VH-VL binders against q89xp2. Designs and how they scored, part 56

Target 1, 226 residues: q89xp2
Amino acid sequence: MTSPCKHGDRPPGRHDLVFVSPAGWRAMLDARDDLAADSLLARWPKMRWPTIRRRALPHEATGVALGLPLPPSAGKKRVALLVEIDHVASVARPPSLQQARAYAPRNWWPTLDRLDGLALRHSVDARVYGSLAWQSLTGLDYVTGRSDLDVLFEFRSETDIDRFVADVAAIETSAPMRLDGELMSADGAAVNWREVHGGASELLVKSIERVVLLDRHQFISGATGS
Key: E = the ipSAE of ESMFold2; O = the ipSAE of OpenDDE; V2 = 0.75 times the mean of E and O plus 0.25 times the DockQ between their complexes.

## First folded at step 21 (VH-VL; framework fv_polzastobart)

Design aa3 (at its last look DockQ between E and O 0.76; V2 from the best seeds 0.82)
Fold by OpenDDE, look of step 21:
Structure aa3 (fold): chain C 226 residues (1-226), chain A 118 residues (1-118), chain B 107 residues (1-107)
Amino acid sequence: as target 1 above (226 residues)
Amino acid sequence: QITLKESGPTLVKPTQTLTLTCTFSGFSLSTSLMGVSWIRQPPGKALEWLASIDWDDYKYYNPSLKSRLTVTKDTSKNQVVLTMTNMDPVDTATYYCAREHYWDFDYWGQGTLVTVSS
Amino acid sequence: DIQMTQSPSSLSTSVGDRVTITCRASQSISSWLAWYQQKPGKAPKLLIYDAKSLQSGVASRFSGSGSGTDFTFTISSLQPEDVATYFCQQYDSTPWTFGQGTKLEIK
């Protein structure tokens, strides 16, 4: 597991794992009968499982917007949570490919290994989110035969993005699953890797604050306008 | 009013099995976030958690004693039962049952002293 | 297992004095910590939960603070009825573990 950072080290960004304090959980469970009524949700804090940082909904109250996905066995419901910043106990990055590998189907292993190697060669930090991540974090069954592999590629200014995404696409041709994911710049702005690979002049860039269309060059150069 | 009460033998011989029953009122183990735990305290010593059972029938055991412990619940009777096998004089202690609401023990039984002796 | 170490093991103070007890966890437990009071021949009584939340019906002179590994229990003004042994307990992960206790007496 990735070492949790104490609250205050950095604000939680998109895809970050957020561990909520017992007081925070108590507050949420007391305020929402629907959470307490769900046995898995009620058990979530006891298991010390994390939540995930999400963008705030329109007109959502002030706080840290969090979510947690329930497994397919529980209807794949996505639960929206909101906590005060003081109830954020710690923050962690999503699991690495290596960390998640043991929890992945065996036929995924070659693809995971190739992606890990690719990331290393390009000095990209690759992490998993989505079903595989939650499977690795909880031990519950999240991955199905139709699941995609969701990867977050954190690139640097020196990264050859075009070559990198081409290589990702090449790996996908032999993969038993679809490869989804985002390229994330240092400032936390992210774009779907397929948009980049498609050669679009404008990219849909997502950050914790907003969703905007940016020029491809601006995004790659790190000029996200934030 | 929430109450818990331990019942069972106060004297057990070595190698025998201890069976304790916790009878409670004022809450139900059919309610989420509710649980019952067993905690013991040797005379003049610290508290030691033994086992827990929650509203969804999940059972938790102290790993050091897991092989000897079994916890069950009867929700309709508001009872939780603890069994501990192969009792030894070192197991002499006051045994408590306590309610878990969320994660802390907010209500306790009065405790029952169990002496293991030949 | 997470070890909980209390300090001091015992103390004797005067009525009206401020009392401070510390509890250290062997690893970070965030705020998954409770404080209990146990009087002789009685069951423990919950005083503080989630490190700093006062249990309903408990006197306001009791308080808790801390997060991570270091926690503090405080009695702002010691009263005669506060003579007891105090325990911290972590419920971050199983097995849930208690401190060794602090015996509080009045001079």
Scores: ipSAE 0.895, ipTM 0.957, lowest interface PAE 0.5, mean pLDDT 95
Fold by ESMFold2, look of step 21:
Structure aa3 (fold): chain C 226 residues (1-226), chain A 118 residues (1-118), chain B 107 residues (1-107)
Amino acid sequence: as target 1 above (226 residues)
Amino acid sequence: QITLKESGPTLVKPTQTLTLTCTFSGFSLSTSLMGVSWIRQPPGKALEWLASIDWDDYKYYNPSLKSRLTVTKDTSKNQVVLTMTNMDPVDTATYYCAREHYWDFDYWGQGTLVTVSS
Amino acid sequence: DIQMTQSPSSLSTSVGDRVTITCRASQSISSWLAWYQQKPGKAPKLLIYDAKSLQSGVASRFSGSGSGTDFTFTISSLQPEDVATYFCQQYDSTPWTFGQGTKLEIK
């Protein structure tokens, strides 16, 4: 389901999936007792499952910071990994809504179908992250009765963002779950969709590099190609 | 130090069930990232992977043969057992067991030729 | 199923020569690939794992390279004891699959 990025695509950002090479996995398993000793963590490379890009901590000045989001049954949240760049085999985008649908609870399907239709109408690339993404990638039980639907909305300069978020809000009104979502521009900067819908004058803009507060006009104007 | 040895019948009639045992030493299937695989080689032909069983009891089967195969382990005896039902003359091959450490087959048994004929 | 296409099917060359064998996967397998040597009447022996890594106890004249779909196995200086059939094997996706082999002979 997830394809490696071609050379020259945008650099790996937040939510991007990273596939580690067999040599990279072998090096980590040999060096880290916590990975080898835990049956699910040892199973991860055996299944060829990806990892997720995360923001590096200050002491992680070199390498690529990655995470393993574990399911609730494993009793862990996210295991931190740090790999050499030459052990990154490929990078892929998060699963699409279409790819994830079969792994969602049945009562989520109408909401997913409406979001698919909305994304098509607005020229938005809609993908999942969080619990549904990892359930679709691994087949393990990540989604619970309390889970949000986490959606990444990658918009283009022609997207009418104000109309888009109004339509997202309308879909959530009858949804069986909370929609948590980010609007992401082509450069990988993202904001929470509720901040835009709520009319906030300043938006919390997140990227792999930093989190900053920017004027709503500046972010939205940049998205439309002002 | 690490050894694997296949044992079982060398002659089987068509439709019978083949049971092969892999007995190994020098490693344990209780160790993380250890597994044992069954691979066969018909005379003069390429190797064909059949089934694997890992330290955590995760099992893999070649999908083309899955309905005929069962793999089990007894970690305390250092044994892995393959059962293959409804044998046919085309199943005549040398059957190997091999250790899978991480994901590569780094040690192999000597193999046992199983002939299927009436 | 991932098909592994190996070439040449056989080759005959002289002691001391450089030998090159190639293996192509029908889809990308990253570097999830091994090379084996099999002598007549014997089990396969692992030579190279993870496409490029030399197995312990294997002579340094053996090497592997490549990633994705195209892989190369090299013997830098052929020795008489290297007469064997050589196989590639992918372990990216089940079923694990093998090339049909390259029979290597000395002239």
Scores: ipSAE 0.790, ipTM 0.917, lowest interface PAE 0.8, mean pLDDT 90
ESMFold2 (binder alone), look of step 21: mean pLDDT 92; pTM 0.937

Design aa4 (at its last fold request DockQ between E and O 0.55; V2 from the best seeds 0.78)
Fold by OpenDDE, fold request of step 22:
Structure aa4 (fold): chain C 226 residues (1-226), chain A 118 residues (1-118), chain B 107 residues (1-107)
Amino acid sequence: as target 1 above (226 residues)
Amino acid sequence: QITLKESGPTLVKPTQTLTLTCTFSGFSLSTSLMGVSWIRQPPGKALEWLASIDWDDYKYYNPSLKSRLTVTKDTSKNQVVLTMTNMDPVDTATYYCAREHYWDFDYWGQGTLVTVSS
Amino acid sequence: DIQMTQSPSSLSTSVGDRVTITCRASQSISSWLAWYQQKPGKAPKLLIYDASKLQSGVASRFSGSGSGTDFTFTISSLQPEDVATYFCQQYDSTPWTFGQGTKLEIK
C-alpha cells in the first residue's frame, strides 16, 4: 500500500488554505447531505477551491477542522468541515497582498500598496484572509461596501511591533475600509493588531491549539509555545 | 441501468454547425453531483474533452474550443445537446457523451462518428 | 493546459504477466486522476478513479497508485480480455485532459 505521499510539508495552521483530496471530498459529500444539497458546496471540489484551517471544536477530537465561507450571495454561511489527515492533499499560505490586489476594489489599491510597502520595510510577511482572500481564490463576489480588509502580519523576532502597528494604524486613517487583522508569531500564535496598538498589557492570543491571555511581552518575545 | 446514446448528423460540411444530442436513462440531471460531458476522439488519436453541464446548469467548456461550443440540457427529456460551430475536417471524430458522477466519467455512450467533409 | 504523458505508448506482454503503465502530469494534480480502458471500436470504460480507487464491477487485478505528478496503473496478471488501449485522465483543472494512450497487446 504505497502510502500517499503526504504532500503537506507542514501541519496546517490557522488561516492556512487546505486543499482536500478528491477522496476526501467524496467522503464528505457522501456523509453530509447538506453539502450535496447546496449547489455551490457540491461544486466546490470541482472548482478546486481551497478550504481554510480552523480551530477544532471540543467535539472534534480527530481529524483536521476546516472551514468554508460562502459568499454574501449565498448567505455568508460558514460551513464547518472535518476531514481525515490523509485527505489533506496540500496546504498553502493565504494569498499575498500582491496576489489579492487584482481582485480588490480599485479604491482599496492605495491602502493595499501602502500595507505591502510597510510589510516589506519591516520584514513582515503580509497575507490576506477574509472576504478579499476568498474573492481572489474563487473569483466570486465576497467583498462588499461593508467589508473589512483582513490582513495577517507574520512578524519576526527583530520586528518592531509597536512601530509596525502604529504605522498600520496610520495607514488606516486614510483607508476606505476598516483594517482588521492579526499579528502572527513564528510559532503560529496570533493577536489582533488593534489589541497590540491599544497598549494592552495582556493580549488574547489565538493558536490552532488554544486561546489564552498572555502578557504582551511574552507574546512579542515569542514565548507562546509553553 | 444507466445508458447514454449520442444522436445527430454523421456528416457535416465545413463551416456548418454540428448539433449532437445525448439521450440518457438511469439517472437524472436533477440529481446533485450529476453531469454530462462531451468527449471526442479523432480516429487513432487521444480523447479530448469538449464540454460539460451539471445538475445546476453550470457549464464547463474546453477553453480552446469555447467560442465554438454550446451545451444545454433538458432535464425533463433526459437530454443534453452539444452545438459546435464552424466545423472543419479536423473536427472529424467519434463524439461521446458520458455521465459525470462527481468528477469521473463512469458511463459512456457508444459514440457517434461525425465526418466533416465537403 | 495540463499535459498527461503516458509511458509506454505501446506494450506487448504475455498472459499472466504484470503490466505497469505510468502517467505523468505536467503539474501536480494531487489525486484527481482516472484510468480508462478502451477496446477497439468501443467507448472508454472507467477502471480507476481518484488515482487509486477501483470502479465498481472492475476486476481486482487492476489498480492505480500515485499522487502529484506521477501515477501508475497496474494489471497484476494480464488476461486475454485486457487487450486494449489504456488512458489516464486528469480532472484537476479544465480542460480535463487525457494521456495519449498505451496500447496493450499480448505476445
Scores: ipSAE 0.909, ipTM 0.962, lowest interface PAE 0.5, mean pLDDT 95
Fold by ESMFold2, fold request of step 22:
Structure aa4 (fold): chain C 226 residues (1-226), chain A 118 residues (1-118), chain B 107 residues (1-107)
Amino acid sequence: as target 1 above (226 residues)
Amino acid sequence: QITLKESGPTLVKPTQTLTLTCTFSGFSLSTSLMGVSWIRQPPGKALEWLASIDWDDYKYYNPSLKSRLTVTKDTSKNQVVLTMTNMDPVDTATYYCAREHYWDFDYWGQGTLVTVSS
Amino acid sequence: DIQMTQSPSSLSTSVGDRVTITCRASQSISSWLAWYQQKPGKAPKLLIYDASKLQSGVASRFSGSGSGTDFTFTISSLQPEDVATYFCQQYDSTPWTFGQGTKLEIK
């Protein structure tokens, strides 16, 4: 089970799990009939399950934008939520690879074990997001036979990124699923691992605020910025 | 006006199965975010939550008692039924049913004392 | 199981006094906490929910505060009808658990 951590007085970033307070849930349920009328959406706060940070839409000038990814049985939609900042009770990182392993299909286990070992060797914090993460957090069926493995690789400035992604690519060649992973710097900016492995000179960098193209070397060196 | 009332036997022998019925009015268990919970209080002691059943038929059980408890509902009769197997004298308590709206127990029945003795 | 520890176990004060009761959870429960009043021979009555919100029909002299592990229940000016046992209850994770109670008496 992922433990919430509330330090640094920082706003929730990309892929952060956000636990909403009971008052925040009451306010949303009272204001939105669509949440209260849907059994799964009403069940969510009853289970104390987290939400996920998302980028705010232009008309969402105040509050914290959150998402609630529904399982495939509910149509694989993502419900948009907006809460007051006072209703953010805690923030946590996504489940670790080790935490998620017990919830993954058995045929995924060798790949998860190899990725975990690789991450340890490179001092990378490896976590899951997407379907396996939500299966781990809720116990609901998110992972299907066609699901990707969504991995978040939080690297440090000393990490040899080029060697790391080459080793990720090697692991994927024998994996039973497509590996859809992101490399994340300490400040929460992320890029797809394939763009780095492919040698692109500019990378599509995603953060909670925006999506921009950055020079490859600017992204890789930016993890320790002054 | 929201009311709940517990009914069932007040005296039970050890090893017997206790069945309690909560009959309520002023709300429906078909309404979203509604639930009914069973809580007991041994004489002079703290309250202990036993089981809950929600509008969507989701059921919760106290893990320490889960193998002994079953909770069911009949929405058309406004009833929730608790069954507790293998009763023992330590289970002597006042048994309450309570409405859970959202997640807190906002209305309680008056309680029924169940004594377990030979 | 999340243990809920109340302090004090009992207290005796005068009408008009401010009363403070504390509740400590063995782990963080955010604000998933309620306060109840129970008079002898009666069922509990919900006073405060979500740590700090006053239940409808409850007198405004009752209040609650806190989050995480430490919670406070306050009666701003004690009235004769407030003689009761007061207890907290967490609803963050199952089993839902209750404090052992604080017996409040008037001198």
Scores: ipSAE 0.798, ipTM 0.908, lowest interface PAE 0.7, mean pLDDT 91
ESMFold2, look of step 21: ipSAE 0.782; ipTM 0.903
ESMFold2 (binder alone), look of step 21: mean pLDDT 92; pTM 0.939
OpenDDE, look of step 21: ipSAE 0.901; ipTM 0.959
ESMFold2, fold request of step 22: ipSAE 0.788, 0.787; ipTM 0.905, 0.910
ESMFold2 (binder alone), fold request of step 22: mean pLDDT 92, 92, 92; pTM 0.936, 0.937, 0.937
OpenDDE, fold request of step 22: ipSAE 0.908, 0.908; ipTM 0.962, 0.962

Design aa5 (at its last look DockQ between E and O 0.55; V2 from the best seeds 0.77)
Fold by OpenDDE, look of step 21:
Structure aa5 (fold): chain C 226 residues (1-226), chain A 118 residues (1-118), chain B 107 residues (1-107)
Amino acid sequence: as target 1 above (226 residues)
Amino acid sequence: QITLKESGPTLVKPTQTLTLTCTFSGFSLSTSLMGVSWIRQPPGKALEWLASIDWDDYKYYNPSLKSRLTVTKDTSKNQVVLTMTNMDPVDTATYYCAREHYWDFDYWGQGTLVTVSS
Amino acid sequence: DIQMTQSPSSLSTSVGDRVTITCRASQRISSWLAWYQQKPGKAPKLLIYDASSLQSGVASRFSGSGSGTDFTFTISSLQPEDVATYFCQQYDSTPWTFGQGTKLEIK
């Protein structure tokens, strides 16, 4: 179980799981008939399921922007939520590969294990997001035969990123699924691992605040231009 | 006005099955975020949650009593029924039904005292 | 199961006094907590929900605070009609559980 951090420990970043307070849920459900009308959404807080931190939409009101993806059985709808900071009860990191493994298809297990081993060797913190993460968090069916494995690789300044992504690519060659994911620096800035592997001189860097193009070296060195 | 009322036998013999009915008005179990719970209270003791049923027919049971409990609803009649098998004198209590709006019990029936005795 | 421990089990105070009751959960429950008032021979009445929200129609002298594991119920100025047993209840996770109650009397 991911240990939730109390509100105030750190601001929730991209991909972070956000648990909303009962008052927050009431506020949202009272304000939006569309949420209350959906049985799964109405049940979400009762099940104590988390939301995910997202970037704010353009011109979105002040608050903590959250997302809630519904499973394929519910049309794969992505629900946009906005809560006051005071209604953030706790924040957690996405599930680890190990935590999510039991909820993955069996044919994914070798790939998950290889990625886990790779992450350990490179001192990278690997976590899952996307369909597998939500499947592990809710127990609902999110993973399908066409699902990708979405992995967040949190690297450190000493990480050999070029070697790491090469090894990720090598693992993908024998994987039963596509490997998607992001390399995330300590400051929360992230890039698609495939962009890095492709040798691009400029990278599309995403943070909770903005999306920018950065020089590859700047990103790797931790200079996000903030 | 929201009201709930418990009905059923007030005397049950050991090993028999208790059946209680909660009849309510002022709300519907077809409405999202609505539920009905059963709670009991032995004389002079604390409250104990037994079971719940919600608008989507999800059922929740106290794990300690799950094997003995069944809850059902008839939305058209605004009724929720609780059955509890293998009653014992220790099960003597006032039994309440209460509305769950969201997650708390905001309205309660007056309760019915059920005595289990030979 | 989450255990809810109330303190004190009983208290006797004077009209006009401030009354404080505490409830501690055996694990973190965020703000998934309610307070009920039960008078003799009557059903419980909801006073506070979500740890600090006052139920509609409830007197403003009642209040709740806290989050996580420690919660407080307060009566700012005790009135004669407030003689009752008070219960906390968590609805964080099943089974829903109640505190053992606090019996409040007037001297």
Scores: ipSAE 0.875, ipTM 0.950, lowest interface PAE 0.5, mean pLDDT 95
Fold by ESMFold2, look of step 21:
Structure aa5 (fold): chain C 226 residues (1-226), chain A 118 residues (1-118), chain B 107 residues (1-107)
Amino acid sequence: as target 1 above (226 residues)
Amino acid sequence: QITLKESGPTLVKPTQTLTLTCTFSGFSLSTSLMGVSWIRQPPGKALEWLASIDWDDYKYYNPSLKSRLTVTKDTSKNQVVLTMTNMDPVDTATYYCAREHYWDFDYWGQGTLVTVSS
Amino acid sequence: DIQMTQSPSSLSTSVGDRVTITCRASQRISSWLAWYQQKPGKAPKLLIYDASSLQSGVASRFSGSGSGTDFTFTISSLQPEDVATYFCQQYDSTPWTFGQGTKLEIK
């Protein structure tokens, strides 16, 4: 029993969920024996579960590159999909912290609540990706005792990023898990929060198009362009 | 040729339990993306989906009726069984079983009228 | 639950006429929608799946279109054997729900 995520409010990016149309799923199932033959992969469209946007491989010139992150019980691998643009039915943001809370281990709840409060105070849109996201989307067991909490923090130009990451670090000191998080600008470019907290002058900036080193101040201003 | 047929009682008293069997041929419920669903139609009314069971034993129930419904399968007999408890006159309807391939109902049984009255 | 509202409830037209029936979902359902034909005393027959795909063995005069919340079913040229009730069904989320039907008659 899963609830679809809300449609995305911006152009599709590297963490966006993509819902494939029924025609798109039929085409893939008919063309790929590996999808139809595996019970979990065949179940995926039956549940209307989304896929994840991924960076295209060099030889994938046409279409939209997608992935299915499988749970640990299925080998914890990502199955690659490629669909025509006409078969993208909708795009949604990753699950919010509040949507994911009920699916997290109980000992994670205080950390999730503190992060949600922090994000609210800074006007940051906080969402989950990784194991907790897929556990909340599918109900399958993704989160293990060694799992990170993967959070996507979409900040605004007025956000005091230095104070924000300092407060994230403070929350982590009493957290039962490692916080793996990304700060994302409005144009979809993202950096790891620890690089910012650590004071690096150049940041490894990831977008759906590429990975590039930018000056700290260029990233904050949104100079990546997409 | 794909066929499905519903069997079971046609008259049931209030509070009794209804058990219906869908016997099918021409396909296997062990085949990927195959399922069997139960749908009913009260006289002159819209169709109402009740329950489904898929090739991988995944089961769905209409939430409004969930506490009253059980669906099971016997793949070796090509049968799916629906049990519905605490029948009431409002449950009077034609009951169909249908094959679900992918996600649409592409083959239906002829239906069986079940009347609930004292 | 997703409500499926059909329009019209009934219609009477002439052989050869174009018939249009609409179906509106109470929330977005992408293209997870089918159209069925049901004749008196008989089981439903699938005509259109995934909103616009014609089922194998179904006459090409039948078609479907739409996505999201608004869907249209069309018979391009009505034939005498098309007298039936037509209804839509969504399969985006449970419970799967059906429209109330449109009774089609020849005048």
Scores: ipSAE 0.801, ipTM 0.915, lowest interface PAE 0.7, mean pLDDT 90
ESMFold2 (binder alone), look of step 21: mean pLDDT 92; pTM 0.937

